# Ledger of designs, part 18: VH-VL binders against b8ga54

Target 1, 230 residues: b8ga54
Amino acid sequence: MRVPQTIAIDGQSAAGKSTLGALLAEALGYLYFDTGVMYRALALAALRAGIDPDDEAALSELAHQLVIDVTQPTVADGRQYTVLVNGEDVTWAIRSPEVERIVSRAARFPSVRREMVRQQQLIGQRGRVVMVGRDIGTVVMPNADLKIYLQASLAERARRRAAELRSRNIDMPLEQIAAALAERDALDAHVSQPAADAIILVNDGLTPAEEVALVLNRFVYSEQALENGH
Below, E stands for the ipSAE of ESMFold2; O stands for the ipSAE of OpenDDE; V2 stands for 0.75 times the mean of E and O plus 0.25 times the DockQ between their complexes.

## First folded at step 17 (VH-VL; framework fv_indenebart)

Design f26 (at its last look DockQ between E and O 0.03; V2 from the best seeds 0.00; counts 0 for: pae O 12.0 > 2, placed apart)
Fold by ESMFold2, look of step 17:
Structure f26 (fold): chain C 230 residues (1-230), chain A 122 residues (1-122), chain B 115 residues (1-115)
Amino acid sequence: as target 1 above (230 residues)
Amino acid sequence: EVQLLESGGGLVQPGGSLRLSCAASGFTFSSYAMSWVRQAPGKGLEWVSSISGSGGYTYYADSVKGRFTISRDNSKNTLYLQMNSLRAEDTAVYYCAKEGDWEFLYYGMDVWGQGTTVTVSS
Amino acid sequence: QAVLTQPASLSASPGASASLTCTLRSGINVGDYDIYWYQQKPGSPPQYLLRYKSDSDKQQGSGVPSRFSGSKDASANAGILLISGLQSEDEADYYCMIWDSSAVVFGGGTKLTVL
């Protein structure tokens, strides 16, 4: 009997991809990560090297020079994974506001994305991984054993983002949050679509525990999934 | 690199008006909320106003509400503060500050300008 | 009445440690807040140092030395900025900040003198 070895989770912003991915990986003993960490690692390296994040040629060369790896946690400090750049642990350094300010600028170049996808594919080939992103099931792991595309209503996604902010005592109007999410959906429409063989999971009204149980029972350990190795 | 540069400060009489500008560069301006923070001579920091990335939502400290108007022109990467009915207590250095975006707002005001001085005096 | 209270001044010797406190008013709990810290040297704008919510949820500003760290004292309802291995350049004003609903609140600031 063989359970899915590679699981791709794509979906809308604030639909709960990271929560589902982390819980699913924990239940299976798999590596979990959001592929955005690859671009944060590149952005960090660019900052340290004094490279302009708008210089495509310099960034592409840097991306080819770096070996970016994501592994199970190697330090018990609350991390969900360890991020290495050329063997250096950068797990917390990639969270700095300076990295955040430039990551989308650095990530927009197709040549950068091609190299980052290549390195993501190498990580995925090891198996026993839950990889979260926007194009995992279509580009990074097109042959993933299980593909999930996560959706929630705009209202539910806005409520979840509001709850995250309120856990930090930030009270932002729900309408402002919803407008930002709708704008992001429109910007992503031409790039991020469900893979043809993805399971579309609408999770309105589900708790994280209910969602994980649904995925495990219906799509990981079902008789159909076990027969297909999917 | 991210840069914020305030201008438009000066000497003004009580009851007067002044408009501050903040020129932004090195980041996608429309993606980030922006703030004005002031500091009276020898005093601490006081938040004045914030505006969302789109400009659709504005927030004001009670001390300036009804007198100050924050705005932005995303096509010019410029933040503004229109200050009316100025009082002596508005005398301060006014800083422009960048907040996080809707995804990372919780990391606070991470880039500050050099400030522009407003003096309200008879 | 103040949402955040900081002592007006603190002195410490080079090489020692300084703990700067930021006490939240009664009625709110420090555990529910991200505590942001800023350094300001004379004639300069404030500089972001770090944010602390918990040991697993924190952020160091880029280029900020690791001898600056955040913590909380729940019994005192306070955020803490710890500066170890004090250097002369650490002499500055230090402000804490929180989001309080839809508003931003700064503490009154602490002047740190390194003798």
Scores: ipSAE 0.285, ipTM 0.693, lowest interface PAE 4.8, mean pLDDT 88
Fold by OpenDDE, look of step 17:
Structure f26 (fold): chain C 230 residues (1-230), chain A 122 residues (1-122), chain B 115 residues (1-115)
Amino acid sequence: as target 1 above (230 residues)
Amino acid sequence: EVQLLESGGGLVQPGGSLRLSCAASGFTFSSYAMSWVRQAPGKGLEWVSSISGSGGYTYYADSVKGRFTISRDNSKNTLYLQMNSLRAEDTAVYYCAKEGDWEFLYYGMDVWGQGTTVTVSS
Amino acid sequence: QAVLTQPASLSASPGASASLTCTLRSGINVGDYDIYWYQQKPGSPPQYLLRYKSDSDKQQGSGVPSRFSGSKDASANAGILLISGLQSEDEADYYCMIWDSSAVVFGGGTKLTVL
């Protein structure tokens, strides 16, 4: 039995994809790759270049000029990965408030996304990667050895999101969070569906550690689980 | 300090019932799965049951399936094991154990109680 | 269900190295499993020692001396607990453990005597 070399994780908003991805990658000694960092890197580059986040043409050109690489942590400063833009370590720079404010705007253009996906695929082709993001199992790594679609009840996701927000000193009512998540689910229903060969992992009632253990023992190291993904 | 304290053990006749408790302290109880492991006199360790942090998932050894029920009350930081239809072979010291730490990514049972003794005899 | 087999007993001299084996039943590959090890001294509950998947993927329990290490023997389909620089205090029962489809499986345990 061979351990999957490429793992794709998709799932509903606030289902815990990033958490599962990071822990799973750590457990396997793989690269944890949240594709969102690619867009953050672009946004950072745009800010540095003085490019308007609404300028599709300029952003597309910039995207094609950038060489974005993601590797395992190269510095023991708490990072989960190292992000390089044209060889420069921008791991922490991409987390600035300025980047956060514009990343969604910069990332919305199809031409930009196509180039980002191309570069994401290059990283995925290296193997030994747990990739998390949007449409990973269907678009970015359609041939991933293991595809996981993480799912959780609205109530559970609302609680998790609430905890995340509190960690950022944001206190929002659960009902409001649930409503927002439901709205997102509705919007994503047509575009973010599980790959046909993805396993559906419902993580209600599971701690992050339990989730990882379940995936490893039942889907990574189990013959029957591998048969579903190959 | 992380601590687990089992209670509820005792002498019971075959076919009888017993409920074990495990009081947890020193950690966020609901964030960790918990397990029961037993050890018959002079014998090795035998896994009995596990329950997820929130209680949403439960697992049982074949030897106790249908007879034992694991549960937890996170508001009381307490783990339970309801044992029904007890048999002589269920005689053992029962340990509660804390599972896995996602921060360090080890999923073993890193904290154990001192155990409570269950004796099933006529 | 997976079965883990351990020798009932092992003896070694102080200062020597002890190698405890945990053999997996045929049909399951030791390379696919994390091997957990526990130490139990008389009158005490088990204590977590370490987890070993590979040389690049292993975890040491808190407070566990570095002279305790894990490895695997693929040819024997076994996990191995190596205790170097054996001390009298290492005299104990040692249990291996794996996860099998969300179930926990223990070996029969090995009683290590320090001569």
Scores: ipSAE 0.000, ipTM 0.493, lowest interface PAE 12.0, mean pLDDT 90
ESMFold2 (binder alone), look of step 17: mean pLDDT 92; pTM 0.940

## First folded at step 18 (VH-VL; framework fv_indenebart)

Design g23 (at its last look DockQ between E and O 0.24; V2 from the best seeds 0.00; counts 0 for: pae E 16.8 > 2)
Fold by ESMFold2, look of step 18:
Structure g23 (fold): chain C 230 residues (1-230), chain A 122 residues (1-122), chain B 115 residues (1-115)
Amino acid sequence: as target 1 above (230 residues)
Amino acid sequence: EVQLLESGGGLVQPGGSLRLSCAASGFTFSSYAMSWVRQAPGKGLEWVSSISGSGGYTYYADSVKGRFTISRDNSKNTLYLQMNSLRAEDTAVYYCAKEGDWELLYYGMDVWGQGTTVTVSS
Amino acid sequence: QAVLTQPASLSASPGASASLTCTLRSGINVGDYDIYWYQQKPGSPPQYLLRYKSDSDKQQGSGVPSRFSGSKDASANAGILLISGLQSEDEADYYCMIWESSAVVFGGGTKLTVL
């Protein structure tokens, strides 16, 4: 009898995936990361090598040359994880404005995404991980011990997004936020579907603490989960 | 390299006006919120105003509301601060600052310009 | 009543630790806020150091050494910047910042002297 060793969190934009993932990983002592860091690491390497982020062939070749790893923090500087590229600690360098300018361009190519997914799968095989993304439970960790698909109503996601933006001194009308989220949902619908064995968690009206407690009590430490090691 | 360069400071009489500019380079300007922060001689930092990446949302400190207008021209990679009805208390170095990206959990003002000096004196 | 209050100055010896406080006014609770910290060296603009909300919700600025860390003292209603292993280069002014509603507020700053 044991707790889930691999946890996949997918879900709608602004439904709180990263908050749940980070808190759950902290409660379990697990590695947490959003898979976007893989593409940021590639983008950094491309910048350093002088590779055009719109050159698919060069980026794909670079992606195959790199070993990108994500581990528990190795330095006590407030990081949530350590990101290594060929053994070099790039945890903060991947958060630079230069990387931000190009990461979406570098990330769009299917050949790049296939190699990044392969490396994500290797990280997931180590276990004791909470991985957050859009296709984690379907593609990256199809055999994850626990899969969560996080949802909230459009109205609730818009309110949360508005509060988040206000904390960053951005006041956007609620209707405009809701429209943007609805468009994001439509654009993502063909890729971000719950795995057949995912638990659908609707978190309307839940605080992050209530969400974490619900997941821990019902799906990690429940008698059924403990009996099956699931 | 991300760079911010302020200009337009100078000596102005009380009640006068100035327009500050901040030329941005090395990043996708339209993707980031921008701020003005000022520092009076020998004093601490005071936030003045912020504007969203699109320019659709603006915020002001109470001390400047109704007198200052923040704006941006994303086609010229330039942030502006129009300062009207200037007072002696507005005398400061004015810094332009780039806000971080919320998706990467960088919420602070991560890059600052060198500042431009505004002196309001009779 | 100032929203954020910092001591005007603090002195500490090389190799020691300095604990810089940022106290929130009555009526708001430090537990509800991200506390941002900035360093400003003489003649230079401020530099972002870190953000602290909780041990599981924090962010270190790019290239900021791990000897800089954040925490909170809930009983004092204060954010804390800890600088361990003080070096002469740490001599600077330090500002805290929060988003209060839709406004940005800085503390008055603390001048750290390494003697």
Scores: ipSAE 0.000, ipTM 0.399, lowest interface PAE 16.8, mean pLDDT 84
Fold by OpenDDE, look of step 18:
Structure g23 (fold): chain C 230 residues (1-230), chain A 122 residues (1-122), chain B 115 residues (1-115)
Amino acid sequence: as target 1 above (230 residues)
Amino acid sequence: EVQLLESGGGLVQPGGSLRLSCAASGFTFSSYAMSWVRQAPGKGLEWVSSISGSGGYTYYADSVKGRFTISRDNSKNTLYLQMNSLRAEDTAVYYCAKEGDWELLYYGMDVWGQGTTVTVSS
Amino acid sequence: QAVLTQPASLSASPGASASLTCTLRSGINVGDYDIYWYQQKPGSPPQYLLRYKSDSDKQQGSGVPSRFSGSKDASANAGILLISGLQSEDEADYYCMIWESSAVVFGGGTKLTVL
């Protein structure tokens, strides 16, 4: 079987999608990015233009005017990817608190999302990409060569989050973390569903490295790769 | 525009009590942890207390444990600090601060109020 | 020993680069911590500057000029705030901060004077 050129990763919040995506891309020499960065780019542009994050019409127009591109790192400053808005490198600018505060508001409109998806698809069409985000396997890259849906129990997600926090020397009880995640889940009205042709990967008990190895050995390089109608 | 406005500061005698408030606007209040940080005259910053977005979890500096209580009313977008058994060393400007992205649970304090002054003196 | 130690003061000329250090106590590794930096001018509240965990994990505060950057010195076990192209308006107190065991810890602060 041919090595998948396009890989879509969906899954539950805090299941480790970004980690898997980044590591997988690294292993394959592919572009990795979370589609969320494009919405952040839009939010940044909106802020610069003085557009209200609640102004759907203006945001939609802005979205159509912007050319948002994501490429492999162009600068050796630790970035995982380069984000461009109309040719300007905004990779770090999109991580401002101001952008973080409004990105969800700016991104909620269907018209905006439609345009972002269009642009995401353009990137996907280039191939050699691991794309992580929302509804990647169903909406953004419905014809992705490999679709992965990452699942993890709440307990596992809590453990993973705990490890992340510990790496920042934040010692939080597991129960507290789980509660926080549960609250987030409750507030998130949207439940990501796997594509019909997605591989469901339950990563409970797996390290990121083990997950990557599993995916590579069983679904990327082996004859056991999922047939997705290509 | 994100804004934090502290109130409730004043002069109080040692052993007295005071309740500070912080009115928040311009962001989804319940989605962010909040903190109190104080600064004694001519001194550095000292963390006092933090509270999770939902208010379910609270954290305190050792210097104020058992005396101060942080709380919040998300329906009113307001953060509180109940200060009991006040001491002279509690004299400071008290700042309300918003923490960053809740996805990380804890983040930097990216927005600060102007502060409210608490003076503990006999 | 204090968890975070900062020099009391630092002076630098306009246009020069200033490196502010935040040294962690022995026994804790700077590589394990997110280092937060704040700027405070007289009569004003602190302003968030940036967070630095690593080159791939960092965040710049809103409106904070790019001449402000974070780094770490593993050999010194210290977080570093670098201010390049120093401006007169950069004269202020600078505080580093970390989270430790669900507690916030600030450094003592450094008064930066622009000569």
Scores: ipSAE 0.025, ipTM 0.565, lowest interface PAE 5.6, mean pLDDT 89
ESMFold2 (binder alone), look of step 18: mean pLDDT 94; pTM 0.951

